VH-VL binders against q5vz03. Designs and how they scored, part 16

Target 1, 156 residues: q5vz03
Amino acid sequence: MVDILGERHLVTCKGATVEAEAALQNKVVALYFAAARCAPSRDFTPLLCDFYTALVAEARRPAPFEVVFVSADGSSQEMLDFMRELHGAWLALPFHDPYRHELRKRYNVTAIPKLVIVKQNGEVITNKGRKQIRERGLACFQDWVEAADIFQNFSV

## First folded at step 4 (VH-VL)

Design xc14 (framework fv_ixekizumab)
Fold by ESMFold2-Fast, scan of step 4:
Structure xc14 (fold): chain C 156 residues (1-156), chain A 120 residues (1-120), chain B 112 residues (1-112)
Amino acid sequence: as target 1 above (156 residues)
Amino acid sequence: QVQLVQSGAEVKKPGSSVKVSCKASGGTFSSYAIHWVRQAPGQGLEWMGEIIPIFGEADYNQRFKGRVTITADESTSTAYMELSSLRSEDTAVYYCARDSEWYDYAFDIWGQGTLVTVSS
Amino acid sequence: DIVMTQTPLSLSVTPGQPASISCRSSQSLLYSDGETYLHWYLQKPGQSPQLLIYEVSNRFSGVPDRFSGSGSGTDFTLKISRVEAEDVGVYYCMQSTEWPYTFGQGTKLEIK
């Protein structure tokens, strides 16, 4: 993902800016396409939050995983409100960044919510991240790490 | 139960434009791509473009670049396809179709089709 | 653009006999995620196309089990084990691995 987003800035739910390269380097990246006014998005976001928190916040050693939210909300305020209400402590592409549409097109997103798991070079590991999390929980992350050719220091 | 209902048949003169509507009922409109596919009489299917209503911007097959415009109105759950600079070769049945809720990139729901005839 | 080529363009089958339709793509339909986005549609006379098979081999809801799909890479097959009168129409394969989405020319199935 660094090869695709490296020169860009990402934002936190508090509106703080972070450099994409530093935030995403040597991690499995999940591109999360969703909107607060989409009921399936509201249903899935808590599952993704639990998944993310278990890997990054509650693990003895944080897993090499990051989520980049690509908002389909109607405004920057709606996006930030959605992040504060239901999201984990992950990152988002700024609402006004035109790359939001380019990422949607690049990864052929035709429905939301959509969770696309990508390698550092932007290649897709799976377009079915939502299904995999729902069916297998934390166990699916091991497969993503292996596909991404990233050092593994945990199981499940 | 999701259904797509299209506007009625139209007869147009060469050089004019046509705007076909596709109204969704039952289920979620905004979150799934609406595609436009046309079929000339006795010919095969040709993909024209798509829009996910909630994102608002459309993507087009370059073959129609500059002539086709796809839009969506979330308040009425209606997608539109406008084709300009019509030629006799644009005579076709125009379909709208929706991406599946459960399977990626397959069109599980189709409108009934709108015949557009371009004649002098 | 990926070119989709179907063979045969038409076939006539006696009821109860099997039918087989081939679809070839100009390049591999295997996406980097390991999925192959090749789908089959049936268009009955005077009707809209309807989904039969998605992602090579998965039967869509309500589609009879006499329909099956198989294949990989660039070579795909739709089979009907026992053709019935209701199966008359034009069959289309479609790829959605790459933009723009493209369809085969269609295969017309008729009853003898």
Scores: ipSAE 0.614, ipTM 0.858, lowest interface PAE 1.8, mean pLDDT 89

Design xc15 (framework fv_ixekizumab)
Fold by ESMFold2-Fast, scan of step 4:
Structure xc15 (fold): chain C 156 residues (1-156), chain A 120 residues (1-120), chain B 112 residues (1-112)
Amino acid sequence: as target 1 above (156 residues)
Amino acid sequence: QVQLVQSGAEVKKPGSSVKVSCKASGGTFSSYAIHWVRQAPGQGLEWMGEIIPIFGTADYNQRFKGRVTITADESTSTAYMELSSLRSEDTAVYYCARDPEYYDYAFDIWGQGTLVTVSS
Amino acid sequence: DIVMTQTPLSLSVTPGQPASISCRSSQSLLYSDGYTYLHWYLQKPGQSPQLLIYEVSNRFSGVPDRFSGSGSGTDFTLKISRVEAEDVGVYYCMQSTEWPYTFGQGTKLEIK
């Protein structure tokens, strides 16, 4: 993820900071653009939470998946409240990080909510993450893993 | 459905500024991008920039560096495009257009256009 | 920037005859997600552009089936199977694969 998030720090809903590279290494990454005051965002976030929880939080062996929330909220407090209320235990770009706009521009986000699934090098696997989750549920994750070119198997 | 209504034609002197408005009616204004596209008389279309009102920040075609400012007022569902340091070459019809996620970045709804004439 | 080139720049067609407009891009419009973000618009005289075709071949709502889009990579075609009087205007292709978005120069369709 060096090419996308470099030396940036991400935050949890509790305000803790983590190194982006370490947190995202060898995982399929979902960039989630949303805001609490956007009704479609409030509708989709619980679906993403269920999807995430099934793959990462409740799984006997956690899947290599992480979500990075890119907030369009009006304040840091609104962002943190939204994360606390509806989000899964994933990560966010800090509210005051100006990279929020650069990341939106890089991935051509022209509407929210938007879920962009990316490879480790930042290439887009799908710009239609919300549609895929809504229509196919957990089955879409296997396709993302196969497209991601991440290491999953032991050497023979 | 969503309709985009623009402000009326303007005649401006070189060196002045113009601010064109684009008011959306119906639909969701804040969560979709509004783009600005211009067309000089008898010429083709040129993309100027975009704003997603809820993010509050705009992106610009670098050809208009430092001269164009795009803003939005969510309370009135209105987007604005201001072009400064006007030249005769800026004479054009200026359009706003909507980019909903559903049509793969195509612009499905366009305003009626605003003719800006720059002359002495 | 990606340069979009249309040919011909103008064509005159007898009603009921077919018309074909080409659009070429300076770079492939295939995005890493497998989609090709190439769109076609029609601007009738005195009117705003209107969307005809999005993502290469999908007709926008209300667009007659005599309009069809095709192509891949850098070479795209808009076809009208039987031109009608209401089809007069300037046709533009547009790419939204890479920022900034760019348009072709336009192709003017006239009736003979």
Scores: ipSAE 0.655, ipTM 0.869, lowest interface PAE 1.6, mean pLDDT 89

Design xc16 (framework fv_ixekizumab)
Fold by ESMFold2-Fast, scan of step 4:
Structure xc16 (fold): chain C 156 residues (1-156), chain A 120 residues (1-120), chain B 112 residues (1-112)
Amino acid sequence: as target 1 above (156 residues)
Amino acid sequence: QVQLVQSGAEVKKPGSSVKVSCKASGGTFSSYAIHWVRQAPGQGLEWMGEIIPIFGTADYNQRFKGRVTITADESTSTAYMELSSLRSEDTAVYYCARDGEYYDYAFDIWGQGTLVTVSS
Amino acid sequence: DIVMTQTPLSLSVTPGQPASISCRSSQSLLWSDGETYLHWYLQKPGQSPQLLIYEVSNRFSGVPDRFSGSGSGTDFTLKISRVEAEDVGVYYCMQSTEWPYTFGQGTKLEIK
């Protein structure tokens, strides 16, 4: 996803900025399209949070996974409130970044919530991430890592 | 259960414009794309464009570029399709449709259709 | 644009007999996510289209088991194992793998 977002800054739920390249390098990236006022988004976000924390926060060794929230909320404050209320400790594209709309169009998002799992070059691994998490839980992550070819491009 | 109800039939003169409405009831309006598809009498289906109401941005089939405008009003749960510079070949039934949860890119709910007749 | 071609354009079937409709695309409909976005719709006379099959082979809610979809790449088939009077109408395949979304020209199914 660094090939697509590399020069941008992402934000945390506290509004702090993070360099996208550093945050996303050599990781499976999930683009999460959602909004607080969408009931299905509110239903799914806790499941994604549990999934994320099991892989990244609670694991003995953090998995190479990051979520980038692409908000469809009505304001920056609604976006940040949603992140504080229900989200995991992941990142978001800034509310006022017009690239939010470009990502929606690029990945042809026609409904939310939508979870698109992508490779470092932006190529889609699956655009049914939400369904896979609901039905298989953590087991789906290994398939995503294998499809991502992360370790084949590893160079120090 | 979501239903889409469209405005009534219209008869227009060449060169005028028409604006068709599509009102959603039940379920979540803002979260799913509303598509517009037309069908000339006795002919097949042609996709015109879409809008995801919560994002407010529309995408169009290039064949209609410059003539079609799709908008949505979340407060009234209504989508609109405006087609300008009408010609007789624009005579068709215009449908709104949407995909549903887990049926992304497949249209599971359709409006009843609006006949637009363009004649001199 | 992806061109969708249906065969036959019309079909007359005796009730209880099977029917088969083919849909071919000018390009593969397999997307990079491993899914194939090919769907089938039925438009009954005087009605709006209704979804029958989504993503090649998945039956939409309420659609009878007699309907089945199959295929891959560029060649797809809709089958009705035993045609009933209520199945009369025009069948359309649609691809939503790429913009613009495109439909086949339709297959009219009539009962004798």
Scores: ipSAE 0.496, ipTM 0.833, lowest interface PAE 2.6, mean pLDDT 89

Design xc17 (framework fv_ixekizumab)
Fold by ESMFold2-Fast, scan of step 4:
Structure xc17 (fold): chain C 156 residues (1-156), chain A 120 residues (1-120), chain B 112 residues (1-112)
Amino acid sequence: as target 1 above (156 residues)
Amino acid sequence: QVQLVQSGAEVKKPGSSVKVSCKASGGTFSSYAIHWVRQAPGQGLEWMGEIIPIFGTADYNQRFKGRVTITADESTSTAYMELSSLRSEDTAVYYCARDSEYGDYAFDIWGQGTLVTVSS
Amino acid sequence: DIVMTQTPLSLSVTPGQPASISCRSSQSLLYSDGETYLHWYLQKPGQSPQLLIYEVSNRFSGVPDRFSGSGSGTDFTLKISRVEAEDVGVYYCMQSTDWPYTFGQGTKLEIK
């Protein structure tokens, strides 16, 4: 995702700023489009959190995976509250960054929640991230790694 | 079940504008894109544009760029399509339609259609 | 713009006989995610279009199993195994792989 977000800064739920290039290099990136006021978003976010935690926080070594939240919330405060309440320890595009709307258009997001899995060059691996996680759980991640040309062996 | 209900038929003069409404009832309005598709009498379907209400940004078919404006009001669960500089060739049934919950980028819920007649 | 071409433009079928409608796209509808966003709609006389098949071959809820979709790349087919009176109308294919979304010109199915 470095080719698309490389010059941008991302934020944590604690308000810290991180450089996108450093945070996303050599990783499978999931673009997560959601909002706190959307009931299906509130239902899916815990499932994504479990998936993320198993790969990144609870694994013997962290898998090369990162989530970038692209908020459809009504305000910066609503976005940050949503991140603190239900999200995993992943990253977000700043609420006031107009690139939120460019990413929505680029990836043709026509419904939320939406989980788009992308390669480092921004090409889509799958637009059906939510469905794959629901139906296959952790097994879908190996397919994403192979498609991303990130041929790494790791423990989960 | 989600339903889309459109405003009634309109007769307009060439050069004027028309604004068609599409009100959603039941289910979630804001989280799914609303598309506008038109059909001239005896002709096929033509996609005009879309808006996902929760993001507030619209995308348009270039054929209508500069003449079409799509907006949404989340508080009333209503989407609007305004077409300006009307020509006789704009006489058509205008449909709103929503993205499917089951298939990506397919439209499973459609409004009943609004006939717009442009005549002098 | 991706151009969608349907054949035939009109089809008259005796009830109980099969019908087949072809849809050809000017470029591949295979998206980089491995999915193909080709859908089929039926517009009955005086009604709004209704979704029949989404993403090539998935039957929408309530659609009878006599309807099936198939194809890949640029060539797609909608088949009705046994046409019934309620199937009368105009069938449209649609691509949503790329903007703008485009429809075929339609195939009118009539009963003999």
Scores: ipSAE 0.633, ipTM 0.867, lowest interface PAE 1.7, mean pLDDT 90

Design xc18 (framework fv_ixekizumab)
Fold by ESMFold2-Fast, scan of step 4:
Structure xc18 (fold): chain C 156 residues (1-156), chain A 120 residues (1-120), chain B 112 residues (1-112)
Amino acid sequence: as target 1 above (156 residues)
Amino acid sequence: QVQLVQSGAEVKKPGSSVKVSCKASGGTFSSYAIHWVRQAPGQGLEWMGEIIPIFGTADYNQRFKGRVTITADESTSTAYMELSSLRSEDTAVYYCARDSEESDYAFDIWGQGTLVTVSS
Amino acid sequence: DIVMTQTPLSLSVTPGQPASISCRSSQSLLYSDGETYLHWYLQKPGQSPQLLIYEVSNRFSGVPDRFSGSGSGTDFTLKISRVEAEDVGVYYCMQSTEWPYTFGQGTKLEIK
């Protein structure tokens, strides 16, 4: 992930900071563009949470998957409230980091919510993450891992 | 679904600026990008730029050399395209359009168009 | 910028006969996600463009099945199996694989 997030710090819903490179290394990364005031975002976030917990939080061996939330909320407080209310235990780009706008532009996000699945080098695996999760559930993750060219050693 | 309604035709002098509005009704405004596309008389379509209102930042086609400014007002569900330093070559119908819900990056809803005539 | 080239620039078709329009891009439109962001629009006289086909071959809601799209890489085709009077207008292909989005120069379809 050094190519797109290498020297950045990400935040948890509790406000702790983590080094992006260490947190995302050898994982399939989902960039999640959403906002609490967007009703479709509120509808999709629980589905993403279920997907995430099945792969990472409740798996016998955690799958190599991480979500980085890129907020379109109106304030840092709204972002953190949204994360606490509906999100899984994933990471977010800090609200005040101007890189939020650069990531939106880089991945040509033209509607929210949007889930962009990327390789370690930042190349897009799919721009249709939400559709794939809705239609195929956990089965879509295997395709993402294969496309990502990362070490695969997990069980769910 | 969503309908886009644009402001009326304008006649402008070379060197002036024009600001065209695009008001959304009947659906969600803030969460979808609004694109601006122009068409000179008898010519093809040219993409100018976009804004996703909830993010508040716009992206532009470089060929307009920083003359284009796209903004959005979420409180009125209205997007704006301002083109400065007008030339006769800027005479065109200007359209706003929204991304499709069925497809990434295809435009399914279009405004009716605004004719901008640049004449001395 | 990706250059989109359409052929022919115009064609006249007798009602009920087929029509075919080609679109060529200066570089591949295949994105790293395996999708090809090539779309077709129809602009009827005096009207705004309307979406016909998205992502090469998918008909937009409400578009008759006599319209079909095909192609890959740099070569794409829009076909109308039996042209009707309401199909008159200018057809445009558009790529949205790369910034800036670009359109072909248009193909004018007329009825004989």
Scores: ipSAE 0.650, ipTM 0.863, lowest interface PAE 1.5, mean pLDDT 89

Design xc2 (framework fv_ixekizumab)
Fold by ESMFold2-Fast, scan of step 4:
Structure xc2 (fold): chain C 156 residues (1-156), chain A 120 residues (1-120), chain B 112 residues (1-112)
Amino acid sequence: as target 1 above (156 residues)
Amino acid sequence: QVQLVQSGAEVKKPGSSVKVSCKASGYTFSSYAIHWVRQAPGQGLEWMGEIIPIYGTADYNQRFKGRVTITADESTSTAYMELSSLRSEDTAVYYCARDSEYYDYAFDIWGQGTLVTVSS
Amino acid sequence: DIVMTQTPLSLSVTPGQPASISCRSSQSLLYSDGETYLHWYLQKPGQSPQLLIYEVSNRFSGVPDRFSGSGSGTDFTLKISRVEAEDVGVYYCMQSTEWPYTFGQGTKLEIK
């Protein structure tokens, strides 16, 4: 996601700021479009949290995966409360960053919750991340890794 | 259970405006885009624009040159399409349709249509 | 804008016989995710359009298995294996790969 988020800052649920480029480089990135006041979002977020936690938070060797929440909430406070209540330890685009709306348009989000899996250059691996997690669980992640341009570090 | 119900037929004079409503029920209105599609008598379908109620943002087909305005009222689960500077060629049935939750970018639920007749 | 062209504009079929409708796009409908956002709708006389096939070949819920969609890139086909009286109406293809969304001009299916 370096090419489309590179110079932007992302936030954690505790309000800490991180640089997007450093946080997302060499990872499969999921763009998560959701809002706390929408029942389908509240229903899916715990499933995404379990998926994320199994891959990166509980694993001895964290998988190269990161979620960037792109909020559709009505305020910064609503967004942060949603992140604290139901989200995993992933990242979010700041509520006041106008890029929230540009990402919605770029990826043609017409319903939420929506989980878009992208390559480092921003090309879509799948627009059906929610469906794939629901139907296949952790097994879908291997397909995303194979489709992504992720490079391993090798000794010469 | 899930349905879109539109306002009734309108007869308008050239130069006036019309505002058609589309009331949603049986699903989470704010979470899904509502599209507007028109059909002139005996003609095909033409996409006019969409709104995602939770975002409050509308996107339009440029062919309508700033004459169309799409809005949504989340408190009443109702979407609106207002078309201004009406001409005789705007005579058409106007449909609202929901973007599919599961099928991505296909319109799975349609309103019954509203006939707008523009006559002098 | 992507232009969608349907052929034929009308066709008459005896009940129980097959029908085939073509839809061609002015440019490829393949999206970067490997999906093709081409959909088919049926508008019965006096009714709203209804979704038949989504993403080229997937039948919408409740649609009989005699309806099938196929194709790739710019060339798509809707087939009805055994036409029934209730299939009368105008069939439309639609692309939602690129803004603005566009429809074919429609194909009217009638019973002989």
Scores: ipSAE 0.673, ipTM 0.870, lowest interface PAE 1.3, mean pLDDT 89

Design xc20 (framework fv_ixekizumab)
Fold by ESMFold2-Fast, scan of step 4:
Structure xc20 (fold): chain C 156 residues (1-156), chain A 120 residues (1-120), chain B 112 residues (1-112)
Amino acid sequence: as target 1 above (156 residues)
Amino acid sequence: QVQLVQSGAEVKKPGSSVKVSCKASGGTFSSYAIHWVRQAPGQGLEWMGEIIPIFGTADYNQRFKGRVTITADESTSTAYMELSSLRSEDTAVYYCARDSEYYDYAFDIWGQGTLVTVSS
Amino acid sequence: DIVMTQTPLSLSVTPGQPASISCRSSQSLLYSDGETYLHWYLQKPGQSPQLLIYEVSNRFSGVPDRFSGSGSGTDFTLKISRVEAEDVGVYYCMQSTEYPWTFGQGTKLEIK
């Protein structure tokens, strides 16, 4: 993740700050572009939360997976409220970080919500993460791990 | 089904500016990028830029050298393209277009076009 | 910028005969996700462009089977197996693999 987020700080829903490189090392990373005022975002976020908790929170051995929320909300407060209401225990780019807009442009995000699955070097594994989760459920994660060349034992 | 309806034809003098509107109906406006594409008479298509209304920031084709500004008003479901310092070479039909969730990165929805004529 | 080059620039065909249009890109259009974001549009006289083929070979809703797309990397082809009068217009290829999104110059299809 050094090329994409290495020197940046991410935040939790409780406002704690973490170093992006350390938090994302050797994991499949999902960049989640969404906003609370977007009805499809509100519909999809619970599905992503179920997917995430099955892999990292409820699993016997947590899978090498992390979500970084890239907010399209209108304010920092709206972003934090959305994270508290519907999100899983994942990370977010700070609302005031201008890199939110650079990530949107880099990954050709032309619609919200969008879930972009990336390798450690920032290359896209799939830009149709929402569709894959809806159609295949947890089975799609194994394909993402194989594409990312992640070496780690985990359970679903 | 989403429809894009553009403002009517404009005749402008060199050096002035023009602001073309694109009103969306029948779907979610804020969550999808609106793109602007122009076509000079008898010429091909040229991508000018885009805005995703919910993010509020636009991205531009550098060929327009800071003369183009794309904005959106979520309350009226309307996107705008303003082109300043008009020259006769800016005479063109200006289109707004967008993709849908099923045809990412391809324009399946187009406005009817707005003819902008720049003459003295 | 990725430059898109179409050949031929114009084509006249007798109804019922096939037509073939080529599109060549200055760089590979293969994205890291394995997809190729090359699309074909038809602009009928006096009308807005309309989507025909997306991502190289997929027909847009309502587009007849006589239209097909193929290709990979930098070389792409749009084929019409049997041209009909309603197919008259200018055909454009477009890439959306990299910003700025770019179009070919267009190929005018006319009936003899």
Scores: ipSAE 0.659, ipTM 0.875, lowest interface PAE 1.6, mean pLDDT 90

Design xc21 (framework fv_ixekizumab)
Fold by ESMFold2-Fast, scan of step 4:
Structure xc21 (fold): chain C 156 residues (1-156), chain A 120 residues (1-120), chain B 112 residues (1-112)
Amino acid sequence: as target 1 above (156 residues)
Amino acid sequence: QVQLVQSGAEVKKPGSSVKVSCKASGGTFSSYAISWVRQAPGQGLEWMGEIIPIFGTADYNQRFKGRVTITADESTSTAYMELSSLRSEDTAVYYCARDSEYYDYAFDIWGQGTLVTVSS
Amino acid sequence: DIVMTQTPLSLSVTPGQPASISCRSSQSLLYSDGETYLHWYLQKPGQSPQLLIYEVSNRFSGVPDRFSGSGSGTDFTLKISRVEAEDVGVYYCMQSTEWPYTFGQGTKLEIK
């Protein structure tokens, strides 16, 4: 995803800005399209949070995984409130970044919530990230890493 | 069960515009994309474009670029397709359909269709 | 644009006999995620199209098991093992691998 987002800035739920290249380099990236006013998004976000926490937050050796939230909320404030309420400690594309709409089109997002797993060059590993997490749990991440052509130094 | 209900038939003159509505009832409207597909009499299906209401942005088939505008109103659960600069070749049944990620970008629910006739 | 070509354009079948419809794409429908976004629809006379098969071979809810889809790359087939009167109409294949989504020209199925 570095090849696509590397020159952009991402934000945290606290409003801090980080450079995309540094944050996403040598990681499997999940693009998460969701909105607080969408009930299925509110249902799935905790599942993604548990998945993320197991891989990066509670692991002694964090897995090479990052989530970039691409908001479909109605305002920047709604986006940040959603992140604070239900999201894990991942990143988001700034609400006013026009690339939010370009990513939606690039990955043919026709429903939310949607979880698109991508390689460093932006190629899709799977468009069925939500289904894979629900059905296979952490085992699906091993498949994503194998498909991603990145160096791995973790275990699950 | 989600249903898509479209506005009634229209007769338009060449050079005018038409705006067809598609109202969703039951289920969720905002979070799924609504596509517009047309069918000229005795002909096949042609995809025109699509909007995901919650994002508010539309994607268009390039052959309609500049003539078609697709919009949505989340408060009324209604999608719209406006086609301008009408020609006799635009005579067709216009369908709205839900683009379903759950069925791999297939159209799982279709409106009943709206016949638009363009004649002088 | 990806061009979808169906053969035959029409066929007449005696009830209880099998029918087969081919769909060919001008380029591979295999997406980078390993999925193939090829779908089949049936439009009965005077009705809206209805989804039959999604992603090559998956039957949509309520679709009888006499319908089956198969294929890969650029060549796809819809088969009806035993045609019934209710199966009459026009069958369309559609690809959603690439913008714009495109349909085949349709195959009309009639009863003899």
Scores: ipSAE 0.610, ipTM 0.866, lowest interface PAE 1.9, mean pLDDT 90

Design xc22 (framework fv_ixekizumab)
Fold by ESMFold2-Fast, scan of step 4:
Structure xc22 (fold): chain C 156 residues (1-156), chain A 120 residues (1-120), chain B 112 residues (1-112)
Amino acid sequence: as target 1 above (156 residues)
Amino acid sequence: QVQLVQSGAEVKKPGSSVKVSCKASGGTFSSYAISWVRQAPGQGLEWMGGIIPIFGTADYNQRFKGRVTITADESTSTAYMELSSLRSEDTAVYYCARDSEYYDYAFDIWGQGTLVTVSS
Amino acid sequence: DIVMTQTPLSLSVTPGQPASISCRSSQSLLYSDGETYLHWYLQKPGQSPQLLIYEVSNRFSGVPDRFSGSGSGTDFTLKISRVEAEDVGVYYCMQSTEYPYTFGQGTKLEIK
């Protein structure tokens, strides 16, 4: 995803700014389109949080995985509140970045929540990340890593 | 259970415009896209376009470009399709339908249809 | 635009006998995510269309198991193992792989 987002800045739930290239390099990236006011988004976000925590907060070796939240919330404050409430320690595209609209178009986001798994060059691995997580849990991550052609040496 | 309820039949003169409504109930309106599909008497189905209410963005079939406008009002959970410069060949039943990732972008819920008759 | 072609355009079936409908697309419906966005609908006389099969082979809620879908790439089939009176109507395939979404011309199923 560094090829698509590398020159942009991302934000944390605390409002801190990070460089996208440094944060996303050599990782499988999930683009998460959601909003706090959308009930299905509120239902799925905790499931994504559990998935993310299991992969990234693994005791010995964090998996090469990162989530970039692309907010459909009504304001910057609502976006940050949503991130804090559901305790996902992932990143977000800044609310005021117009690239939010370009990403929606590029990945044909017609409804939320939507989880699009992408390679470093922005090519889609799957646009049904939410469905795969619900049906297969952590097992789906192995398929994503293989499709992304990312070298990794870890066990889940 | 989500239902889509459309406005009633319309009779219009050539050159006028028509605006059909589609009200969603029983679900979160902003979590779905709404598409419009028409069917001329005795003919097949034709996709006109769709809108993603939460983003406020609409996509259109090029065949209707410049004549069709699709909008949504989240406060009333209602989508609208306006077709201008009406011709007799626009006589058709107009359907709204729900479009979501849940069923792989298939239309799982359909409105009852609105007959629009264009005659002189 | 992707063109969807159905065959046959009509068929008459004796109750209890099988029916088969073909749908072909002018280009592959396999999306870059590995999914194939091909769906089947039934429109009963005087009613709105209803979803039967989504993504090639998945039955929608409440759809009897006598309905099955199969296929890949550009060639898809809907089969009814034992046609019943309630199956009368027009069947449509649809692709949602790219805009504009397009439908086949329809296949009318009648009982003999």
Scores: ipSAE 0.041, ipTM 0.666, lowest interface PAE 6.8, mean pLDDT 86

